Miniprotein binders against Pyridoxal reductase, chloroplastic (PLR1). Designs and how they scored, part 1

Every score and structure here is a prediction.

Target 1, 350 residues: Pyridoxal reductase, chloroplastic (PLR1), of Arabidopsis thaliana (Mouse-ear cress) (q56y42)
Amino acid sequence: CSNNTSNITTFKPLKLPLFWPWQKVKMGPLSVSPMGFGTWAWGNQLLWGYQTSMDDQLQQAFELALENGINLFDTADSYGTGRLNGQSERLLGKFIKESQGLKGKQNEVVVATKFAAYPWRLTSGQFVNACRASLDRLQIDQLGIGQLHWSTASYAPLQELVLWDGLVQMYEKGLVRAVGVSNYGPQQLVKIHDYLKTRGVPLCSAQVQFSLLSMGKEQLEIKSICDELGIRLISYSPLGLGMLTGKYSSSKLPTGPRSLLFRQILPGLEPLLLALSEIAKKRGKTMPQVAINWCICKGTVPIPGIKSVRHVEDNLGALGWKLTNDEQLQLEYAAKESPKSMIQNIFQTR
Below, numbering starts at 1 at the first letter of every chain, in headers, positions and changes, except where a header shows other numbers.
ipSAE, averaged over its two directions, is called F for ESMFold2-Fast, E for ESMFold2 and O for OpenDDE. V2 adds 0.75 times the mean of E and O to 0.25 times the DockQ between the complexes of E and O.
[cut] marks letters that were taken out.
Atom coordinates printed by the task and the answers are left out, and those that the model quotes come from them; centres of patches stay.

## First folded at step 5 (miniprotein; from h3 with L70E E72L E76M)

Design h3b
Fold by ESMFold2, look of step 7:
Structure h3b (fold): chain B 350 residues (1-350), chain A 93 residues (1-93)
Amino acid sequence: as target 1 above (350 residues)
Amino acid sequence: MKIRVEIRVESDDPEVLRYIALLIKWLVEEISKKYGVKVEVEIEERDGELRIRVEIEGDNPEALEKALEELLFRIMYLALELGAEVEIRIERE
């Protein structure tokens, strides 16, 4: 009978922060940081105030993200307006190429881009050519993730099968390491998953509007299907276009067209904004950090935008800690009590 | 009761502008069905710009405001997704 418990020292496993940036998460065959960054603002003047004079600060913001373990960057072939068409991809490619921190390690960055489902993209070859054009703008040989930007099932279902075959060809030709979809609802997500699975093509991600302002029944169903099928949900607009930052009020609105949306929606967000503020104060965090952390707690990979070095510094503070279950429930209850929420993208399907 | 929305969308790609025009026509029909409101839309292309005039009319003020909210959100995301610049003006009667 040699049960001698006095020789057992109390040992405590090393407690690593659950969302530590170098503790990557699975996204199909890829390993990505628990948060990525989106490039929507790069080339959009009226909504986001982009000017080319900002490029050096955007580059510094990109470098700061890399230095802090971020490896996922999301863009699209349609990002950039007017003469800045394609500018988002060109800037990202430039920053990757010029990065001293990536010297010899450029393939450690997971570039996710999206190909618009334009009605004039009528053959799988045309869709593959869109991918080649993106690679040229990015100045890289292979994407991490090639994404179909939206489904055409609601208005051009025959086109959609052509675009799915385009994704298969992109993978077979070695242009992408994996494929994903954006703005897909639960029905179409199951269908494309089955289509790609039988062809040996990894569907690694589904990207949708997901946040404390976009967590209705439909969004939760998408998340549930992603969990069942082994697809990583990427959360876009995790801060509700800025509504969850605490920066704005009914008497302090953003400039430009967002002012109209904020005037309509912000008055209905008081319960949620109060809960965010209370938890942020309790944890010594900012409201954006709490809102982004919540997305990560739900098992998604959020992609807040890159606008400045300071915004990246703040958003990085969403990592390295986790909301308690009670804090998550408090936020979710406050969101349900708020009479307003985000409306889905026009392209979001069933 | 009427709400008038004037929207200007700019893009150097005329095919993108025509696609946006088509999607807005579809959108206003869906909004009309969903909220039980009368929606009229006029779209004019002028040298790299769409001018879009939408009138939303009905007797239920709550339905009108929800229709307006959906129109604004979906146009904003449409412009973001397709890389277009947008300006919006709203006039309530």
Scores: ipSAE 0.673, ipTM 0.869, lowest interface PAE 1.5, mean pLDDT 88
Fold by OpenDDE base, look of step 5:
Structure h3b (fold): chain B 350 residues (1-350), chain A 93 residues (1-93)
Amino acid sequence: as target 1 above (350 residues)
Amino acid sequence: MKIRVEIRVESDDPEVLRYIALLIKWLVEEISKKYGVKVEVEIEERDGELRIRVEIEGDNPEALEKALEELLFRIMYLALELGAEVEIRIERE
């Protein structure tokens, strides 16, 4: 009789942060957690080493996030590599449906998906069909936020108007509770806001790269416009693909395509990494927690990626406290002293 | 100074690959203008793969490195947003 002692990994109950529950933030008609989670790693084999064997781990990570009051989950219809296209939405839909133990909290989940501006999406109806396809993968009747993933203004301006009308139609059909955009620069952000406003469609969010590595003049201008127009800025890559974690150095590069980027940027990040480390140590926090907290302090909703329970735990530690203004300025100064910033997304318009 | 970059993009969707190729061509033109560097690009499409060769030339080493960084980052993000795989090799002359 071999006693298989099932190592029940007793999850230590996460000590709820001192300020639990956090104040939810408004995002148009929605109320969301001050931080969301990005699901770009879900179904991404190359960058993130996704394997279907990880789905249980991703489910546990999702459930832990939801248990801890995270209700914003960002995805995209383009997430998932190769045959796993749309896998992120499929997984998210599965996890929402299977999280039956969280009865009542499921209805609080705000799914924010992004619809790619694929060149074959030539009509508003085709773009609405992309929304329906996302709803089918998600196994839900209505999205929280339908987002245009990028602007086509720079290369296909006629398509952009069709996509904007697609957003209007998604909203009018009740397929989405609100609409958002991603990778819109200052001028195009104003244009789409005005276009949607005249049609009674609330532009609730603008998603851009925003971090201590991506806080240039343009990002600050986008933030200012968002604040003026009542748009919530969603900050993607708050950790700079992991550069702000302190886990990597010139001698300890990540594997894959990130290695090249990190080799170029990391040598100039010493002042910023030092400032993050010092503040993290002083606060009894991790460098990632400080970097995410900075994004929150700047009035954005960061959407760090999650792959594991540990990532959720680490990211949750960014909540329930705030950096002081002096600590924010110290980080911003150190970031400005860093000769290399993250490059903006190619699709980020003017 | 010349910088050569070899980029491989893999996707099971040929339409995604074609779209990436178009966007890379546009990106190269934008980078060339922005940094005042000469950028040449060759794109070979194979079944499920794009092979992209980029040569960046210029007299200002700082402009070349900035152009390279922007190119690589934008290609990486583009491929990732479209669910494609990316490998990058850099040679400096």
Scores: ipSAE 0.469, ipTM 0.806, lowest interface PAE 1.4, mean pLDDT 89

## First folded at step 10 (miniprotein; from h3b with E15R E70M L78M L80I E85D)

Design e4
Fold by ESMFold2, look of step 11:
Structure e4 (fold): chain B 350 residues (1-350), chain A 93 residues (1-93)
Amino acid sequence: as target 1 above (350 residues)
Amino acid sequence: MKIRVEIRVESDDPRVLRYIALLIKWLVEEISKKYGVKVEVEIEERDGELRIRVEIEGDNPEALEKALEMLLFRIMYMAIELGADVEIRIERE
């Protein structure tokens, strides 16, 4: 007579990561996933169609990104339109606080926010207070990256020095782990790097429009400077506001103001869109995945937007593989042969 | 040859609206210089809204289309970066 007592354990299936820990990238003192997510759609009503009824799906999309190793989320104090001003930061803070997977580990998320260089922000103290207001909306004690949203060098160079001092003070007061800039051109990028270096403040990132539609001479100069100075380039609009998705054509336009821009530009993108489609089919990927992967292959950290669980699922497929050098050159050649491209942000300086 | 563009911008902060108005005046001057086109702009502010009418005129159709593209891109990113809602309507002759 044998005694047999055993518990049948349910074994959790092994889930392989989308990227290995050594594939994270350095961003100053930070270790960041090779792709992040931007939150500019959170609270943007007309351009992106945000409604508060979407918040539950946005929470699920945020949690899906975390489960797959994403730790970089980019926002700004100006994100949100109308009565939803500041809503992007408030939602991100809510999702971080409510995440069960982050309980006790909220500081493992690298929050990057941006402080608008409004003409009424004229003292370093005002800029520090903008950072404190962002921390309050986010309900966190420290940012990963505090970013100056654009340069004032072209029209208010004395204001810019004040804002640079504000970044120094944010760091010295422990409000941010590192600082960054957005929309800085080659000349101003070198200047702020030297300014911060002599003050012992890490300039960890430079965020610009960078994509297969935005890789002209100036953007490549910015990238070269970032590579030389140890600054990580963060690519915003990696999908060209949706133009690189393959979802749209002259007869199938997005809703809202983007439709006018797409009507002007999409017909001139055919060589690039064909190359994206060809490579996507060859690799068993989607066109967005190829376009985002290209940004990663260039050594940048792209931050596509979060709008739905389905979009996050698709964008995560940009991870775990690498375009060959020949495929990268094919895409770059097709982009150069395309008669249209994106135009830089009004706020980008020289 | 003329292109007319109507732009409506909404913001809860009147300082943001005034800043946008200033940026648009600067933008149309840059477009005029860069593409050699004549650009006229009228801006009206009322009740949390700017109404902006831009008229672009010139002899070269390619220059007019490039001017329009710059206007559209720059307004789009301005609205994104400043958190403003925008509507745009284009009329060609």
Scores: ipSAE 0.825, ipTM 0.927, lowest interface PAE 0.8, mean pLDDT 90
Fold by OpenDDE base, look of step 11:
Structure e4 (fold): chain B 350 residues (1-350), chain A 93 residues (1-93)
Amino acid sequence: as target 1 above (350 residues)
Amino acid sequence: MKIRVEIRVESDDPRVLRYIALLIKWLVEEISKKYGVKVEVEIEERDGELRIRVEIEGDNPEALEKALEMLLFRIMYMAIELGADVEIRIERE
């Protein structure tokens, strides 16, 4: 009689966050959780090794996030590699639909999708059609936030105006509740804000790479402009693709293409990783939780990627507390002492 | 010193592959200007795949490594944002 001791994974009762229900933050007309989740890993084979067999695990992760008061989910129409193009939106739409019974009255899911500035989207009408195609994949009638995924100013400035007019038309048609942008630098952010303002369209969000690895002069300037203009900054890659997790070192690299990048950058991150580790230990938190909490303390809405229940649980631990100003400064100092920072996205404008 | 980077890009949309090819050409020019390195690029399209060979040459090892970092990072983000699969190999001479 082999006693199969079923390892009952004792679900440690999720300690209700200190601020349950979560204090929502304003993002234009919307009220969102102080942290969202990015769905970039959903359908991404290259970086994340996505397989359709993971869909149930992604659903559980989504449901757990929703149950814990997360209502902001970021996606894009370009997410999903190869034949899995649009898979992130399809999965999110499926999960939203199937979770309708879990939605207590108050947590409307805010879907924030991003429309790729593909070279073949040459008319405002084609860009509006991209929004409709996203709505179809998401199986919803209206988006929370329609985002321009990147600016074309650097290589196709004539196309950019067409895309901006497409955003106006999406808003005017009621296809989106709010309009946002991603990968805009300070100068282009002001230009699009002014363009939208003259058309009665409020710019509600700007999504940029913002983390302890991406807090340079440009990021601080973008943050300042966002604060002045009433734009909510969304921080993508708050963990620096995992570099800020403490899971990786020069001797313990991730698998796949990230290994090459991490091999180059990690040796220069020792001061920052040390400061993260010390503060994490002092707070009884994880390094990821500290890094995400820093983004929140800086007045941004971080959107860490989720792949599993464990990632959701770990990221939820970033909420319900704040780093002190001294702890923030210590992290920022250590980040400045680190000789290497994250490189900006290819699409990031000036 | 010379660094060779072989990049394989896969997408089911030939328009995405063509767009990536254009972005890579622009990227290598930007890298060359920013770091003062010589950059040569060859791009072949075959059977829904882009094969990209990048050669980075210069006398300053630090400039070469920074150029490589920028290349790798921007390619990775480009691939992700465009829904393409990417394989990267690096050789140093």
Scores: ipSAE 0.612, ipTM 0.859, lowest interface PAE 1.0, mean pLDDT 90

## First folded at step 11 (miniprotein; from e4 with V16L Y19F L22M L27M M76L)

Design f4
Fold by ESMFold2, fold request of step 15:
Structure f4 (fold): chain B 350 residues (1-350), chain A 93 residues (1-93)
Amino acid sequence: as target 1 above (350 residues)
Amino acid sequence: MKIRVEIRVESDDPRLLRFIAMLIKWMVEEISKKYGVKVEVEIEERDGELRIRVEIEGDNPEALEKALEMLLFRILYMAIELGADVEIRIERE
């Protein structure tokens, strides 16, 4: 046992980060972080309790996201209640303009906004004007993604082609780098894809409610179509309005209007919440981080909301690691064993 | 058994009020079918607001309560998508 051979130094190849924020993913002609952030809460007093005194913390949260490689931010022209209509876009524009880290590089941020399909937006020119109004509120010259917020097929089917032509014109006029849709079901998604393809306009994204609470047959069909056609699915409400956080139970409901929904759905989520908790503990992560990581594992780009610096810090922890295939199957099985799932937006089409 | 609710929606734009009124009628129909309850609505537009009176009636108290909760939340969810202000008052019998 006196014979020692020299130890061979093992090559240590560089370990590539999983879901690394600076390793962008494709979204049509765009490159985006594997997770973005939504700004639905910005100007929303009714559901989220927004007050202007929160703006400094929201700005700090925005800067933290940028510093950690996030470049995708989603808003809408209808975000903000009452006198705060358009406030979400105004705040995002202000934060982009005031950012020291973006000086000379504002074009590296991908701003996605949505244009409400109001029944009085009856011409393509009116739809283009909605885009110009968003650019004015944002104080930028070009959007990353201009999105039709929902299909009019359910209430004004003759209007829809006019709005699609509006998206074409936005692109041709250089107002957007790409176009997207939100709340489109499988039938309408294929139709708009074909319409835009023949006109050379990049349909880069389809934004729908996709999460461990919203992974039914229709959502999986939308995802399958997106994968086939090269459209990136953007997952909204990846935490089910907070139901997947572990903060609440049937005996500990949120204050305010969310309790109306939570009371009916949350008690039916025990198998899923237990699986989330078990995996989170095992991995040294939080339940939100596991739920968001699952969305990324499915090839979607989730957009959790920004409400505070701590909120952004937690959500950034969804990056840099990946659920195993067995962990993904465990979560999906637990979701299927749960007798409840999330409701869909009234505008979600089939 | 029956439950009454009154909803008030405010907007300076009468087109938004009319659109919201249409969407509430859809929600009422969907809720009636899903929960097996009878739902009636009366909608009045005045002075930059809608006043919507909803009556939910049926034999199953659990179905009535679930229908009410879901209707209220869906109206709130829609209102925040559209940027409208909503006030809800509930009256039970």
Scores: ipSAE 0.794, ipTM 0.909, lowest interface PAE 0.9, mean pLDDT 89
Fold by OpenDDE base, fold request of step 15:
Structure f4 (fold): chain B 350 residues (1-350), chain A 93 residues (1-93)
Amino acid sequence: as target 1 above (350 residues)
Amino acid sequence: MKIRVEIRVESDDPRLLRFIAMLIKWMVEEISKKYGVKVEVEIEERDGELRIRVEIEGDNPEALEKALEMLLFRILYMAIELGADVEIRIERE
């Protein structure tokens, strides 16, 4: 009796892609997934409760994002608190290097880092050196997108020109494939675009707070300018730090400093949270998925935070479908009827 | 009516702490102007720590709550963007 152990090759079910290649978003010379992930929580001790024991979980969450075709990861040289300064870039570089999913194609990952406009970065050369230090932490030869993290126009306008020249030099030296900005308002966005254009440097991205909590006149104006100038708008905080998730209420607050903010804001979001819940239920989706999908429908690239495998799974469910125009309008109406909204970042310019 | 906000910021970089102290002063001035509230700020720097006391005073409760919201949002995003550890306490009088 020959035991023919038929090796049933367990066909791993071909996971259908969450999005098609033609649904990739052009961002200057780059082609990115319709959604990216943000890594601001990586190394953030007090606001997020980061511990190095979480690194394996973060790696699994990163791998899951890659396996599902996410290739845009946002970080910053300032991410990581205290002694963990630069930890976000270090972790991202480690995870890219160790990724089994990439199989030697680590360069298919678009790393979008942000260089802090620290007061002690007084020369273009020092700002270029910040880019080199990010490359070293990331263990890569070239960045996808080098971003100015914020404008100094409001408090140090002379420094801003030096930082813009630093972006030009990063691009000319081939340290970055593309240049972007964060926290630029409409007027400063036009100024930097024109400054870069005259020097042959394309501004490929602008990153702002854009969500159902941050869709005011200024955000719509920034979006219009981005569309006119061929700049891709990146939406950070698409979930309003978690306010749009339905996970939190006045009786169930997050831990840490966010508890105070959420206690203050959540009661004034009731119309928006109800509309999110109703549409989510109707679609067989989660509230986060609806809120992220809205950002995509508005023509932005949202960058929700990576915190765990579960958060990645939930956020990935925002892909492969679209809200109808009527559902978008219902959400936007409910957001306008909500007496509370998100206040712009301190660094957001006019 | 008065709202007291106590903020503790931790960082191993004294340059970052000085920058945060400057940003807090600027935030307080902007909040005061925007909402027509009296805002006082005290900042104590210690080794690796800033202790900040913000007092928001005014007769309009809605203006005070909006001023508080602006302060909280700006502090939280400042802390995220700068990679600083921040604790916040609020007292109402």
Scores: ipSAE 0.827, ipTM 0.929, lowest interface PAE 0.7, mean pLDDT 92
Fold by ESMFold2, look of step 11:
Structure f4 (fold): chain B 350 residues (1-350), chain A 93 residues (1-93)
Amino acid sequence: as target 1 above (350 residues)
Amino acid sequence: MKIRVEIRVESDDPRLLRFIAMLIKWMVEEISKKYGVKVEVEIEERDGELRIRVEIEGDNPEALEKALEMLLFRILYMAIELGADVEIRIERE
């Protein structure tokens, strides 16, 4: 603690901005920044254009995030295409290990990874081994959050209980500080919460597609369950794969497979994109910053993806301020008036 | 009216290709049921590549476009979650 006499002579009030990264929020037994970063682009060659020549810039982006109070980084054992399988975890682990700012305190980063519910992961021991493989790629001894990447209830319901026991074993063996789930719908979320509670394992998070483009009845029901049960909702795709950035139009599409989706969806987003643009101008912010801030206003922890230092700089601008209630309602109304929205991940259950 | 979607996926793991094939079949059944469209799928696996042809047919243009949108979302998120490189081509009649 600091000397009280030094603190007594300071009369300026300590004013911390709303959604301040050093003012952590609760995620089960963990404390995390109010925004994290997703690493799904790290190693994804065709959809996101990853090349190994980008690694130095990604490392700089990671360091900038740390310097600005971000401590939550989300990855998965499946991230990385082709021969780059697992590359996202390898890069994150390298950046943690090489960080001078983390020297002696690498455990203050909350690493959240996900273990794919592949049909060939048939025993709890195999699921635990997936966790050990993730720890090896990351070069760390313990995860902050080990997440089941999706439920198998829709195609292999018997497998699901095996994977739930695998999460329990990961916790019991000290491989994870807490567990989470991704792509769980309302019914399956309640079921795993009850299961883990009886086993004394903290379910800290539920990660789903939640954004101004993905806030329909089912997503709102998931949010309500999370609030009631003390589970933190992590919002993935808070920018709708880039549709909410304001960078794209019918004459300026992203490269790769996203262009096909953007042709179908962007024309139907005009009411929402105009509301985002209007509020962004009024507040002196960017459209991404407004969209991410909205997710935080809903009590979620968004994890926008990053590919560059510029992405981190822009996304950090979503912090330190708060949309008014009227601005939130304006955005929500504009989203509901928009003829198009995101459709849920195939892996999201009921 | 008919929409053709060609999908190509590569992987060194044949189990992943078979899982993707299962997911595509599941997608097309769900889409056919939800939008009342006829969907046919042909899947070929050879030497670390899946080649998938999906044909969506119906008399309601709006139902066809909604079916296409659902298919595109499902394929792209599947590719993200599984770490798969996916090429997609669309042809409308």
Scores: ipSAE 0.850, ipTM 0.934, lowest interface PAE 0.6, mean pLDDT 90
Fold by ESMFold2, fold request of step 15:
Structure f4 (fold): chain B 350 residues (1-350), chain A 93 residues (1-93)
Amino acid sequence: as target 1 above (350 residues)
Amino acid sequence: MKIRVEIRVESDDPRLLRFIAMLIKWMVEEISKKYGVKVEVEIEERDGELRIRVEIEGDNPEALEKALEMLLFRILYMAIELGADVEIRIERE
């Protein structure tokens, strides 16, 4: 028989947590969208082709993300090349300040930045001053998350304890609402968690390369530790610097230095790229949307990059649906069958 | 069999150039150990420019290509993390 209960079932055949932007997730004391955006391209001249003429497009992309409920934006004090050092933070701060949709609500954006572990940052006071410099470039008085950009354990272990104390000081002085780390492997992640916990400073996030191209034993160990300790894993490079987009092939490489890496890696990704393409076609989605959705399905918060309004429009399509368990397994099996994967950067520790 | 990698970086901060040089030396040490290849590094810093020439040599072509892959990947991610414009040129023999 036909009645309103049948129509109600047709309206909502799926569960509510389909990764909509308003279904915020916890990150320490913060509530963030299930996907954020990374701003490493903002000011990067050689690798990403940044030019000042792009600023209006970047601002429009930022506004589109906000309008669709994204509140997490990740930057770093090192982002911006040459004379544009710090430009990513300056642009983000400008866009937050100029946003009419945020008028009087600028603090609702969760700004996550990172402080480079330069070998000349030798005191906790110097590290705190790096945070103050970031706040100045951003034109805000408090960060959502202050992150140590990488561990110095592999080359300057005594420096690292000083930088950890710097994070404690940033929190105690109210400069950040929470602290995080980037590029920490399983052993160092446990160590800093214990260090911060005894000082009353909760570690809210750990940011690592995590994707269908970066899901090996060590990355899964990091995720397991994050789950156990209540740390939110932030996935950087969820699209493998563009390798998972389907845009490139051995005969159609990106411009610039990435072409060298893509020539070496792309031929070995055929099983994974085929599985991504098949699922994307079946679901009426793009390959980037499938790859990002997979990261969210694993309980991580991915931060794909922003270069254009088109990128944000496409990446937002990763939200509002969920890969089935079978589809997730198909992607994972195809990734394991692929003879190539991403290699971790030099900064990821044990 | 040889692969030569030329790396060029410009910066107003000589401390950043020296840190990059240290990181590349570390990368090549790890590559040499992991793949059993001979690696020679020549470094020149002048007028805000760092030039590094890495020569990778060995008898196994597959080991040479894997060493190159690791080096390229680590240089590109280092460039992203440090906010550095890094030019790379590769020559195979």
Scores: ipSAE 0.858, ipTM 0.939, lowest interface PAE 0.6, mean pLDDT 90

